VHH binders against NH(3)-dependent NAD(+) synthetase (nadE). Designs and how they scored, part 5

Target 1, 296 residues: NH(3)-dependent NAD(+) synthetase (nadE), of Coprothermobacter proteolyticus (b5y8q4)
Amino acid sequence: MNTAMEETQRIEQFLRKALVSERKHGYLIGVSGGLDSAVVLKLLVQAVGKENVLGLILPDRDTEKKSTTLARSLLEQEKVPYKVISMTPLLRHLGVYKDMPLFLLPTRGLKESIVRRFYNDYTKKLNKPVFFAQWEEPPTQLPYFYEGIAYYRIKHRVRMATLYYYAEKNDYLLVGCTNLSERLIGFYVKYGDDVCDVAPIAHLYKTEVRQLSEYLSVPEDIRNRPPSPDLIPGITDEYSLGINYETLDQILAGLEEGKTAEDLKQLFPADIVELVINQVKFTQKLEGKPYMLKRA

## First folded at step 5 (VHH; framework vhh_sonelokimab_d1)

Design d43 (from b4 with T58I)
Fold by ESMFold2-Fast, scan of step 5:
Formats: C-alpha cells, structure tokens, sequence
Structure d43 (fold): chain B 296 residues (1-296), chain A 124 residues (1-124)
C-alpha cells in the first residue's frame, strides 16, 4: 500500500469521481461498529462532506450492544445523519430464529457457550474450521449445520435489501466495506454484504485497513475490537477462520507476488497455507455465478 | 423500549413562559433522539425541534428557533421544552416522541414512540 496519507487521498478522489460519474447526491453506508465501516465512514466524510452521507445501523437480536453503541457514537461524532433499523422483526417473521437452538436462553453468555459447543463439535467432525467446510465438504452427520449456515447468511442479505431501499430512496450510491482479505477467501455472504455500488477499500488487506484507521483517527475502542461479523453469538473472524489476519494477509500477499505453495510452507504451517490456497481457488468459482447456458 | 408522558401544560398569558417535561420509562431512553411536536385544533402535526441521544446536537424548526429551547437529562430520563414569549398561535397539544436515529427529524413517521400529549393554551 502507499503511505496512509497517499492512499487516503487516492480513495477520496475515487469516491468523488464515482459520485459525479453516476450523477448521484451522496453515499449510503451500513455502520456496524467494526473497523472497516468506521474507516469507510471517515473516508466518505472527508471526500464528499457529512451532508452527503447517510448511515444505517442494522442490529438484530444477536448483535452485540457495544456494536450499536460504537456505531451511533461514531456517526454522532462525525455529525452524519443516521437511522437505526432493527432487523429482528423481519428475521422473526421469516422464521429465521426458529432454526437455531438459541430460543428461550436467558443470557447472551449461555447463547455464546452453546453456539461455541456446537461449533467446536463441528470443527472436530470436519477436521477443519467450519468456514472452510461450508462449500467443499457436505456434512451428512452434523445437526443444524445447514440451518446454521442459512441463519447467518440471511442476516446480511436482508441488510443488503434494506441498504439498497434507503440508497435508492435518497438517490444515493451504496458503499461497501469489504476488504481484500475477505474478498480473496470469500469471507463474506454472496449477494449480501459483498453487494454495493462502490467499494473503496476492496483493494486493501485487513492489516492495511488497520493502518489507515490510525491515520484517520478512528476511535481506539473501535480499532481495538476483535473483528467479528456479529452474526452468531460468540463467533469472531479469527474463531471462524482459525487464523489471524496478520498471518492470513502475509500468505495472501505472498501469493500476489508469485510465491509458490512450497515457498510459503517454509514460512507458515503447511496445513494453514494449503487451507488458504484451496480457499482462494474455490472463491474464484463463486464469482462465476450464476451459471448460464450459451445460446445454442 | 421507552414510554413517554408529557406534563407541564396549562393556561398562560401572551408573552408568558412555560416549561414542558417529558418523562421516559425504560433503560433505553438515553439511546434515543427525542423531539417535540405540536398539533393545534384542525391543523396538521408540526415539528418543533429535536435533541440527539447525547444532547450534543439540537435541531429546531425555523419558525420556533429563538423562542423555544430543548434540553434533556438522561440521568432523570427526562426531556424538556422551555417556551418563551408565548403567542395565542402557540395554543396546541404538545407531544414528545422518540426515534433511535438522527434522520429526517421533521417527519413524524420516523418516530416509534409517542406520548399522549399535554395541552398548552395561550390566552388572556
């Protein structure tokens, strides 16, 4: 990456140019209380002004209270207009909350404990982190495995639909907050949080986004949070992936510069290198959907 | 969630002052922006002003700016409207309302929670 200053200026020009090119009034952003959306919010305010940005906070039953508090605090600090819309009524109406054994549990701690118990059992039976198994290995003997996958994926898809509704209602572009690390391994919900009109940090690794967050003076409370999709109680990015972003990003950057699997296995555990390389290859197939027949 | 109850309404002479209170029940009041609206007989509901959850941002309708002051005390779960230099045209039922965001504040449909209203009559 360029210096934080140079990269910030480059992204700001990109955001201004996209707005003019699409003849739109401003940007709509979903703010999660996490690092990526905080960085993107700061970039939007600097690029186009607070008057031309609208934020949405879209919590559901499983969202950490601190996520909403930090998102609201950041939006207020930046003086950006925002709306808080609970996704819980829609998800409940769809029957989403009936598919997971989290009903009637009296505390978040108990929900997290039970979720991690099932997740650990799945990991042992699959012999790999559940994230990597969801496409490659069909779990014929795992109770609630597919219900669990549907449970978290629908959350991002209803958020996407809500974001587009408000973007189009205001004649705004929808900005996305997905980073390069997530894109390369498919750590996103396809047709959910990967869907946007403009993706200002999609070229930056997670570790680079963290560098940018310091330059942009993102509050420490947000910068120091463990990354989490906040979709399932107790499941952070690193718990889901079984690998931290420092290691993941070094492997991905190595692949970008042409290092072989053999080269990377000298620097990192062989099983992790193999897992990441196989996932990158699989993620390329996701970009080929929908499958379409050529005209006869 | 929040429940809102207005108080402090009554009869005031033109040029007088009145302070309305809006008492909230529930632990989530400090997470909501709150606004004041009024409705005169035979008229549509009018926005007066709103204050953000932290109290750092306050927005007033153009016609009310300078005579009315909004404040909040989150430790007491209470919203206030200080009304000065009252006119007969200010006669209305005054409502407090809460929304979780800070968006389209003049649109009453953005507010999820409403009080029952308190009557203010400005007359000799």
Amino acid sequence: as target 1 above (296 residues)
Amino acid sequence: DVQLVESGGGLVQPGGSLRLSCAASGRTFSEYAVGWFRQAPGKEREFIGAISYSGDSIYYAVSEKGRFTISRDNSKNTLYLQMNSLRPEDTAVYYCAAEPGWYDLEDSSEYDYWGQGTLVTVSS
Scores: ipSAE 0.411, ipTM 0.773, lowest interface PAE 2.6, mean pLDDT 86

Design d44 (from b4 with A50S)
Fold by ESMFold2-Fast, scan of step 5:
Structure d44 (fold): chain B 296 residues (1-296), chain A 124 residues (1-124)
Amino acid sequence: as target 1 above (296 residues)
Amino acid sequence: DVQLVESGGGLVQPGGSLRLSCAASGRTFSEYAVGWFRQAPGKEREFIGSISYSGDSTYYAVSEKGRFTISRDNSKNTLYLQMNSLRPEDTAVYYCAAEPGWYDLEDSSEYDYWGQGTLVTVSS
């Protein structure tokens, strides 16, 4: 990455150019209370001004209260207009919460404990972190495996639909907050949080986004939070991936620099290197959907 | 979650004033935007105004602007509606409502938590 200052200036120019090219007057952003959307919000305000940015906070029943509080606090500090729209009524009406009845437990702490118990059991039975196994047939019957996958994926897809509704209603561009680390390993929901008009940090690794967050004076409470998609109680990025971003990003950057699998296996555990390389290759194939027939 | 209880309603003569209070319990009042609504017999629920979680921003229905003032005290978990220059057409059940944000929209369906209501009667 360039210096934080140079990269910030480059991204700001990119954001202004996109508005001109599309003949739009502003940006719609989903703010989660996490690092990536906080960095993108700061970049938007600096690039186009607070009056040309609209924020949405889209919590559901399983969203941490701290996430909504931090998102709202940041938006008010930046003086950006925003709406908070609960996704719970829509998800409930779709029957999502009935399909996963274990999430109807009375306390968040109990929900987190039970969810983590299922994830630990899955990890042992699959012999790999759950994230990497979601596209494979389980070797044994796993209770709620497919229901769990559908449960978290629908949340990102209904949020995407809500974001586009407000973007189009205001004639704004939808900005995305996905970073390069997530893109390369497919740590996103396809047709959900990967969908946007403009992706200002999609070229930056998670560790580089952290560097920008310090330069942009993102509040420490947001910068110090464990990364989490906040879709399932108790499941952070590192818990789902079984690897921290510092290690993941070093492997990904090494591959970008032309290091071989053998080179990386001298620096990191061989099984982790192989898991990451195989996932990068799989993610490239995933981007080929939908399957379409060519005209004869 | 938030539980809301309104108080301060009663009979008041035209031209009079009333202050309604809405006491919140539960752990999250300071994290919610809150609003006031009213409903007269045989009519739909009508938006009065709302205030952000910090108290720094307020939004009022145009018809009530200048007569009604919304404020909050997060240290006391309490929301207030100051009503001045009351008219017979202000007779209604007044509700406080909370949602996790702030509003410039008037849609009652956006609010997650509601009080029981307090009756205000403006009559001689």
Scores: ipSAE 0.000, ipTM 0.223, lowest interface PAE 14.0, mean pLDDT 82

Design d45 (from b4 with A50G)
Fold by ESMFold2-Fast, scan of step 5:
Structure d45 (fold): chain B 296 residues (1-296), chain A 124 residues (1-124)
Amino acid sequence: as target 1 above (296 residues)
Amino acid sequence: DVQLVESGGGLVQPGGSLRLSCAASGRTFSEYAVGWFRQAPGKEREFIGGISYSGDSTYYAVSEKGRFTISRDNSKNTLYLQMNSLRPEDTAVYYCAAEPGWYDLEDSSEYDYWGQGTLVTVSS
């Protein structure tokens, strides 16, 4: 990455050019209270002005209260118009809360403990972190495996549909907040949080987004927060991946620089290097969907 | 989730002042942005002004800016509208309303919760 200043200027130019190219006057953004959307919000305000940005906060029953509070606080500080829309009624009507019995547990702490117990049991049986096994056929004895996958994926897809409704209603472009680390390993919900018109930080690793957040004066409460998709109680990015972003990003950057698997295995555990390389290769196949028959 | 009740309306002479109150009950009032609207007989509902959930930001309709002041006390779950230099044209039923955001404050359809209204009559 360039210096934070140079990269910020480059992204601002990119955001302005996209509006001209699409003949639009503003951006709609989903603000989660996490780092990535906070950085993107700051970039949007600096690039096009607060009057041309609209924020949506889309919590559901499982969203941490702190996430909504931090998102509101940031939007208020930036003087950006915003709307809070609960996803809970839509998800409840779809029956998603019936599929995961977390609804019946009396406290968030108990929900987190039970969820983490299931993840640990899955990791043991799969001999790899749960994230990397989600596209493989599980043992028949894994309880709630498919229900769990459907439970978290639908949340991002419902949010995507809501974001596009408001973007189109206001004749704005939908901006995405996915970063390069997530893109390369497929740590996103396809047709959910990966869907947008403009992706201003999709070329930056998570560690680079952190550097940019300091330059842009993102509040420390947001910067110091563990990255989480905030979809299932107790599951952070690093818990799901079984690897921290510092290590992940070093392996990914090494591959970008042309380092071989053998070079990387001298710096990092061989099993982790192979897991990441295999996941990058698999994620490239996901970008080929939908499968389409060519004209005869 | 929020129930709103207005009070403080009444008859006032032109040039006089009134302070309206809006008391909230139910879920935490501090989670909502709130606004004041008015409606005269045979007219559409019109926006007066709004205040953010924290009270740090206010927005007023251009025609009312300078004469009306909005404030809130989240510890008392109460919203206020201070009206000065009242004119016969200000005669209307005044409503408070709440929304879980800070977007398009002039659009009454964006507000989820409404009070029953309080009548303000400005006449000699």
Scores: ipSAE 0.367, ipTM 0.742, lowest interface PAE 3.3, mean pLDDT 85

Design d46 (from b4 with A50T)
Fold by ESMFold2-Fast, scan of step 5:
Structure d46 (fold): chain B 296 residues (1-296), chain A 124 residues (1-124)
Amino acid sequence: as target 1 above (296 residues)
Amino acid sequence: DVQLVESGGGLVQPGGSLRLSCAASGRTFSEYAVGWFRQAPGKEREFIGTISYSGDSTYYAVSEKGRFTISRDNSKNTLYLQMNSLRPEDTAVYYCAAEPGWYDLEDSSEYDYWGQGTLVTVSS
């Protein structure tokens, strides 16, 4: 990455050019209370002005209260117009909460404890972090495996549909907050949070986004939060991946620089290197859908 | 969820002042932007002004700026509207309303919760 100053300037110019190219009046952004959307919000305000940005906060029943509070506080600090729309009624109407009965528990603390117990059990039985096993046929010993996958994926897809509704209603572009680390390993929901018109940080590793957040003076309470998709109570990125971003990004950057698997195994545990390389290869296949027949 | 109850309405002479209160029940009041609307007989509901969840931002209808002041006390779950230099044209039922965001502030359809209203009559 360039210096934080130079990269900020490049991204701001990119955001302004996209508006002109698409003949649109502003940007719509989903603000989660996490680092990535906070950085993107700051970049949007600097690039096009607060009056040409609309924020959406889209919590559901399982969203951490701190996430909504931090998102609202940041949007008010930036003086950006925003809506808060609960996803809970729509998810309930779709039957999402009926298919995962353990999430009907009375307290968040109890939900987190039970969810983490299941994730730890899954990790032990799969002999790898849950995220990397979701595209493999599960053993019969994993209860609620498919229900769990459907449960978290639908949340991002419903949010995507809501974001596009408001973007189109206002004649705005939808901006995405996905970073390069997530893109390379497929740590996103396809047709959910990966869907956008403009992706201003998709070329930056998570650790680089963190550097920009310091330069842009993102509030420390947002910067210091453990990264989380906030889809399932108690499940952070590190819980899902079994790898911290510092290690992940060093492996990914090494591959970008042309280092071989053998080179990286001298620097990092061999099992982790293999896991990341195999996941990068698998993620390439996600780009090939839908499957289509060639005309005879 | 929040329930809103307005109070402080009544008969006031032209040129007088009146302070309306809106009491919120529940613990979520501090999560909402809250504002005031009024509806005169035979007319559409009209926006007066609103205040953000923290109290750090206010927005007023152009016609009402300077005469009306909105404030809130989150510790008491209460919203206030101070009305000065009242005119017969200010006669209306006054409603408090809450929205979770800070968007399209003059559009009544953006507000999720409404009080039942309090009547203000400005007459000699």
Scores: ipSAE 0.462, ipTM 0.806, lowest interface PAE 2.3, mean pLDDT 86

Design d47 (from b4 with Y59W)
Fold by ESMFold2-Fast, scan of step 5:
Formats: C-alpha cells, structure tokens, sequence
Structure d47 (fold): chain B 296 residues (1-296), chain A 124 residues (1-124)
C-alpha cells in the first residue's frame, strides 16, 4: 500500500470518478459499527461530501446493541443522513428464527456460550474451522448444520436487497465494504455482502484498512473491536476462521509476492498455510457462478 | 415502543410566544430523532423542524428558521418547541413525531410514532 495519505487521495478520486461515469450524485452505504464500513464512510464524506451520502443501519435480533450505537454515533459525528431499519420482522416472517430459538436464554452471554459450544463440537467433528468446511465437507452427522449456514447467509442477502432498494430509490450507487483479505479467501456471502456497484477498499488487506482507519481518525471504540458481521451471537471473524488477520494477511501477501508453500511453512504452521492456499484456490469457483451453458 | 404526548397549546395573541412540550414514554426515546409538524384544518401536514437523538444536529424548514427552536432533554424524555413572534397563520394542531434515523426529515411517512396533537390558536 502507498502511504495512508496517498492511498486516501487515490480512493477519493476513484469514488468521484465512479459517480461521473455512472451519472449518479451520491452513495448509499451500510454502516455496521465495524472497522471496514467506518473507513469507507470517512472516505465517502471526504470524496463527495456528507450531503451526497446516505447511511443505513440494518440490525436484527442477534446484532450487538453496541454495534448500532457506534454506527449511529459515527454517522452523527460525520453529519451524514441515515436510516435505521430492523431486519427482525422480515427474518421472523421467513421463519429464520425458528431454526435458532435463542429467546429462552435470558442474557447475551448465555446465548454466546451455547452457540460457541455447538460451534466447537462442529469444529471437532469436521477437523477444521467451520468456515473452511462449508463447501468441501459433507456435514457428517452434524445436527442443524445446514440450518446454521442458511441462518447467517440469509441475513447478508436480506441486507443486500434492502441496500439496493434505497440506492435505487435515491438514484445512488451502492458502495461495498469488502476488503482484499475477505475476497481472496471467500469470507463473504455470495450474492449478499459481496454485491455492490463500487468497492473502494477491495484492493486493501484488512491490516491496511486498519492503517487507513488511524489516518482517517476513526474512533478507537470502532478500531479496537474484534471484527464481526454480528450474524450469530459470539461468532467473530477470527473465531469463524480459526486464524487472526495479521497471520492471514502475511500469508496472502507472501503468495502475492511469489513465495512458495514451502517458504511459507518455514514462517507459519504448515496446516494453516495449506488451509489458506487451498481456500484461495477454491474461492475462484465462487466467482464462476451462476453456471451457464455456452452457445453450441 | 414509544408513546408521545404533546402539551402547552392554547390561545396566544399575534407577536406572542409559546413553548410546546412533548413527553415520551418508553425505554428507547433517546435512540430516536424527533420532529415537530403542524396541520391546519383542510391542509396537509407541514414540517417545522427536527432534532437528532443526541441533540447535536437540528434541521428546520426554511420558513420557520429564527422563529422556532427545537430542543430535547433525554434525561426527562422530553422534546420542546419554542415558538416566537407568532402570527395568525401559525394557527394549527402541532404534533411531535419520532423516527429512528436522520433521513428525509420533512417526509411525515418516515416517522413511526406520533402524538395526538396540541392546538395552538393565534388570534387577536
């Protein structure tokens, strides 16, 4: 990455150029209270002005209250118009919460504890972190495995649909907040949070986004939070992946620089290196959907 | 989960001042932006102004800037509208309304919770 200043200027020019090219006057952004959307929000305000940005906060039953509070606080500090739309009624009507009835547990801590117990049991039976098993392994004797996958994926897709409704209603471009680390390993929901018109940080590793967040003066309460999509209580990015972003990004950057698997296994645990390399190879299959028949 | 009750309306002479209050019940009032609207008989609802959840941002209809001031006290779950230099054309039922965001504030359909209204009559 360039210096934070130079990269910020480059991204701002990119965002302004996209508006001109598409003949649009503004951007719509989903703000989660997490690092990536906070950085993108700051970049949008600097590039096109607060009056040409609309924020949506899209909490559901499982969203941590602090996430909504931090998102609102940031949007108010930036003086950006925003709307808060609960996803809970739609998800409940679809029957989503019947697959994970946490209403009997009186505290969030108890909900997180029981969720993590099931997740740990899945990890033991799959012999790898659950994220990496969802495409390659049959869910051998795992109760609720497919219900769990459907449970978190539908949340990103409902949010995507809501974001596009408001983008099109306002004749704005939808901006995405996916970073390069997530893109390379497929840590996103296909046709959910990967879907956008403009992706201003998709070329930056998570660790580089963190550097930009310091330069852009993103509040410490947001910068210091563990990355999490807030889809299931207790499940952060790193808990789901079984690897922290500092290690992940070093492996990914090493591969980009031409280091071999053997080179990387001298620096990091061999099983982690193999897991990351195999996932990078698999991620290209996600880009190839839908399957389409070629003309004869 | 928010109920709003306006008070402070009444008869006032032209050039006079009046302060309206809007009392909120419900645990989540401090999470909402709140606005004031008015409606005269046979007319559409007219936006007056709004204040953000924290009180740090305000938005006023251009015609009302300088005469009307909106404030809030989240510790008392109360919204206020200070009305100065009142004119006969200010005669209307005044409503307070709450919405969870800070978006399209002049559109009454964005507000989920409404009070019953309080009548303000400006007459000599």
Amino acid sequence: as target 1 above (296 residues)
Amino acid sequence: DVQLVESGGGLVQPGGSLRLSCAASGRTFSEYAVGWFRQAPGKEREFIGAISYSGDSTWYAVSEKGRFTISRDNSKNTLYLQMNSLRPEDTAVYYCAAEPGWYDLEDSSEYDYWGQGTLVTVSS
Scores: ipSAE 0.291, ipTM 0.703, lowest interface PAE 3.5, mean pLDDT 85

Design d48 (from b4 with Y59D)
Fold by ESMFold2-Fast, scan of step 5:
Structure d48 (fold): chain B 296 residues (1-296), chain A 124 residues (1-124)
Amino acid sequence: as target 1 above (296 residues)
Amino acid sequence: DVQLVESGGGLVQPGGSLRLSCAASGRTFSEYAVGWFRQAPGKEREFIGAISYSGDSTDYAVSEKGRFTISRDNSKNTLYLQMNSLRPEDTAVYYCAAEPGWYDLEDSSEYDYWGQGTLVTVSS
């Protein structure tokens, strides 16, 4: 598509300009096997060439096997150098797996079923999807709620530290893969996957990233995969959010256009519109950290 | 955990050919790139070539390109090195090694798993 073509060219120029501005020779990227990192990888290769890109695949115990397989396959197809570094030893040493011991369950399917059972119970007790409740006053009788939050957040922060280590070791810029939908509602781990030197798709909604992925010929196995942070077994983006990206992005774009809550409630359920609007307002406070005093 | 065992080494005349095999045990062999290295007495390990986990990409040391061919059969968990037009200078212990990525393939320190080696002697 023409829109995808124009946007692709614009992003490629942006990526080349950033290298010149920062006096760097290449980009380091974390490749997850998901849509966003696949699109960014394709854009990097087109912008600066495969020789000037280094990929890292950073799986841990809970990462889906197909995530690593798809990431490796894409990097090999693009002929981009890459390393695979397990995060499991680092997370185990930090005691992370003691907080969520899933090793007693004999299959991944059972692990996913147990995790989803807890999430369903949380959703029922909170009367809203878990993601939107994580910053509200502590609910009584949600076992492992804070352990669960700490468990998934540390994974992205350890990955961030690893990515920067290799970026600085190679004198490369770290590229991020966060999109606009995630940014506006705070669907990222602050000081984790939001941290980068250059964010080439941070201005695009998830649905727009999907359009680019078709134009860039991202493999269908990646394009058709449900978006997931792949941090906890069974928890996809839509499962965590309780909303699909088609609906989320229409509400967010409507707000960008100046549509009122009343306008949007004519098109979407009133409770979901209010939930998204409140979350957008709250997310602005996350960007205000760290809190700092002005000089007297 | 991947274990690698080389075989097929032996005495061969100059100009001859040998096919080395590297048999892998372990469930994850198909997820590794694998390479061949050799070490002659009193020398450092020398990179020969590597093949990606899928078998779709290969990389060879410039000096050996065209004489040696690497292939793999993931269904048999086996890596092969076909060596042609052998010279006395090819006399060495040949090692196979496995790496989870596809980066800095000539650096032996990037490889997690190593075989015990198989001796190839090129002499008349």
Scores: ipSAE 0.408, ipTM 0.771, lowest interface PAE 2.6, mean pLDDT 86

Design d50 (from b4 with Y59E)
Fold by ESMFold2-Fast, scan of step 5:
Structure d50 (fold): chain B 296 residues (1-296), chain A 124 residues (1-124)
Amino acid sequence: as target 1 above (296 residues)
Amino acid sequence: DVQLVESGGGLVQPGGSLRLSCAASGRTFSEYAVGWFRQAPGKEREFIGAISYSGDSTEYAVSEKGRFTISRDNSKNTLYLQMNSLRPEDTAVYYCAAEPGWYDLEDSSEYDYWGQGTLVTVSS
């Protein structure tokens, strides 16, 4: 990317232009306590002012307490109005928690231990990280596999609906926090966290977002936190993907530059290169939904 | 759960000062922003001011700016409202209320927990 300063200025202008073009005067943002939403929040405040930004923190039963604390602390430091709305009552009413009996354990530590044991078993049986296998029929029956997928996806979709309700209620645009790394491999929930009116960091790799976070003085507690969707106890991005962002982003940037699979296999493990390339190709098919018949 | 109990109300003469306290019990008070509201007989509930969970941010109703000061002591789970230069029109039941966010602070419906109220009467 450009220098952090140049890219920040470019994104700020983009955010102001979108607001004018849509005839809106503010932005609504979901703040998770993670890096991406922290960077986007700081960009919004610099671009349009704190009075024209509204934050929502949308925890559920499985959200880390630290996530909510960090999100609240950042919003207070920036002096941005915000609301905290628990998603738990709605998810419980929809029957989400009934369909996953494995999450009836009384402590977070036990939940994390059991969830990671299931993920390890899934990884062993699928011979690849669970994330990359979610669109494949498993070679053997995996207990709660589809229930688990439905469990985490509904959380993002319920949050999306809540975010749009507050955006429209205030006549604001909904800003998204998805980055380029996530977009290229499909590390998002379709019709959930991918849905927004404006996506100011969707052109930046995760590693580039981290560079911006240093320039924007995002607190170290947020910058140094392992990336996590915070949907399932114990499951970080790297645990789910089986690859760190440094390696992922280098492979993705190499593909953008025109490097071949053979070129990349000289620099990174061949199985990882193939996994990423195949996922990028598969993700392009996800963009074709819904399936529609062409006019005869 | 957060339970709130106001104290310090009473009769005070015009021009006098009074400090109200709001004691919190239950789950951690430090996770909530807290506001003061008042309601006089036959009138709507009126926002006075609010303080964020950390104490770093405060908001006041324009009509009360400079006469009233809100503060909190999270180590004691207590919220305070210092009222100066009191007028007969300040006569009301004063309530403390808590919310987990920092949004639409003048809207009483945004607050999840409310105290029982303490009566302040300003008269000669």
Scores: ipSAE 0.367, ipTM 0.746, lowest interface PAE 3.0, mean pLDDT 86

Design d51 (from b4 with G35A)
Fold by ESMFold2-Fast, scan of step 5:
Structure d51 (fold): chain B 296 residues (1-296), chain A 124 residues (1-124)
Amino acid sequence: as target 1 above (296 residues)
Amino acid sequence: DVQLVESGGGLVQPGGSLRLSCAASGRTFSEYAVAWFRQAPGKEREFIGAISYSGDSTYYAVSEKGRFTISRDNSKNTLYLQMNSLRPEDTAVYYCAAEPGWYDLEDSSEYDYWGQGTLVTVSS
């Protein structure tokens, strides 16, 4: 990456050019209380002004209360207009919570413990972290396996639909917050949080986004928060992936530089290198959807 | 859920002052932006001013800037409206309202929670 200053200037210029090219009046952003959306929000404010940005905070029953608090605090600090819209009524109406009836558990701590117990059991039976196994047929039928996948994926797709409704209503572009690390391994919900009109940090690794967050003076409470999709209680990025971003990004950057699997296995555990390489290859196939027949 | 109850209304002479209070029940009040609206008989609901959940941002209707001041005390779950230099045209029922965001503040339909109102009469 360029210096943080140079990269910030490039992204701001990119955001202004996209707005002019599309003849739109502003940007709509979903703010999660996480690092990526915080960085993108600050870049938008600097690029086009706070009056041309609208934020949406879209919590559901399972969203950490701190996520909403941090998102609201950041939006108020930046003086950006925003709405808070609960996704819970729509998800309940779709029957989503019937498939995962955690509502009967009295505390968030108990919900997290139960969820992690299921993830640990799945990890042992799949012999790999659950994230890497979600696109494979399980070797044995796991109770609630497909219900669990549908449960978390629908949340981002409902949020995407809500974001586009407000973007189009305001004649704004929808900005995405997906980074390069997530894109390369498919750590996103396809047709959910990957869908946007403009993706200002999609060329930056997670570790590079963290560097920008320091330069942009993102609040420390957000910068130091463990990365989490915040879709299901207790599941952080590291818990889901079984790897931290420092290691992941080094492997991904090594592959970009042309290092072989053998080169990387000298530096990192062989099983982790194989998981990442296989996932990168698989994710390239996901980018080819929908499958379309070529004209005869 | 949040419930709002206004108080402090009454009869006041032109040029006088009143301080309205809006008491909220529930610990979630500190998570909401809150606003004051008024409605005179036979007229539409009119926005007066709003204050963010933290108290760091305020927004006033152009006509009320300088005469009215909105404030909040989250430790007491209370919203205030200080009204100075009152005129007969300020006669109305005053409502407090709450919403979790900070968007389109003059649109009464954005607010999910409303008090029952308190009557302010400015007359000689």
Scores: ipSAE 0.401, ipTM 0.764, lowest interface PAE 2.7, mean pLDDT 86

Design d52 (from b4 with V34M)
Fold by ESMFold2-Fast, scan of step 5:
Structure d52 (fold): chain B 296 residues (1-296), chain A 124 residues (1-124)
Amino acid sequence: as target 1 above (296 residues)
Amino acid sequence: DVQLVESGGGLVQPGGSLRLSCAASGRTFSEYAMGWFRQAPGKEREFIGAISYSGDSTYYAVSEKGRFTISRDNSKNTLYLQMNSLRPEDTAVYYCAAEPGWYDLEDSSEYDYWGQGTLVTVSS
């Protein structure tokens, strides 16, 4: 990445040019209270002005109260109009919450403890972090495995549909907040949070987004918060991945620079290097969906 | 959810002042932006002004700027509307309303919760 100042200017020009090219009036953004959407919001306000940005906060039953509070506080600080739309009624109507009896528990602390216990059990049985195992047949029966996958994926897809509805209603472009680290390992929900018209930070590693957040004066409460998709109680990005972003990004950048698996195993644990490389290869296959038959 | 109750309405002479209060019950008052609307007989609800959940931002209808001031006290779960230089045209039922966002503030349909209203009569 260039200096934070130079990269910020480059992204702002990119955002302005996209509006002109698409003949649109502004940007619609989902604000989560996390780092990535906070950085993107700051970039949008600087590039096109607060009057041409609309924020949506889309909590559901499992969303941390602090996530909504931080998102709302940031949007108010930036003076950006925003709407808060609970996803809970639609998810409940789809039967999503009925399929997860784990969430009949009386307190959030108990929910988080039990969810983490299941994740730890799954990690032991799969012999790898749960995220990396979601695309392979489990070697043994895991209770709620497929229900759990469906449970978190539907949340991002419902949010995507809601974001597009408001983007099109306002004649705005939908901006995405996915970063390069997430893109390379497939840490997103396909046809959910990966879907957007413009992706201003998709070329930046998570650690680079953090550098931009300091330059843009993103509030410390957001910058210092553990990254989380906030889909399942207690499950942060790093808990799900079993790897911190500093390590992940160094491996990914090393691969970009042409370092071999052998080179990287001199710097990082071999099992982690292998997981990341295998995941990058798998993620490339997702680019081929949907499968389509060629005309004779 | 939140329940809202307005008070402070009554009869006032032209040129007079009046302060309305809106008391909120429930734990979530501090999570909502609050608006004031009024409705005269036979007319649609008219937006007066709004205040953000924190109290840091206010937005007023252009026609009411300078005469009306909106404020809130989150520790007391109370919203206020200070009305000055009242005119016969200000006669209406005044409503407080709660919106979870800060969006399209003049559109009454964006507000989730409404009070019962308090009558303000500017006459004689």
Scores: ipSAE 0.384, ipTM 0.756, lowest interface PAE 2.9, mean pLDDT 86

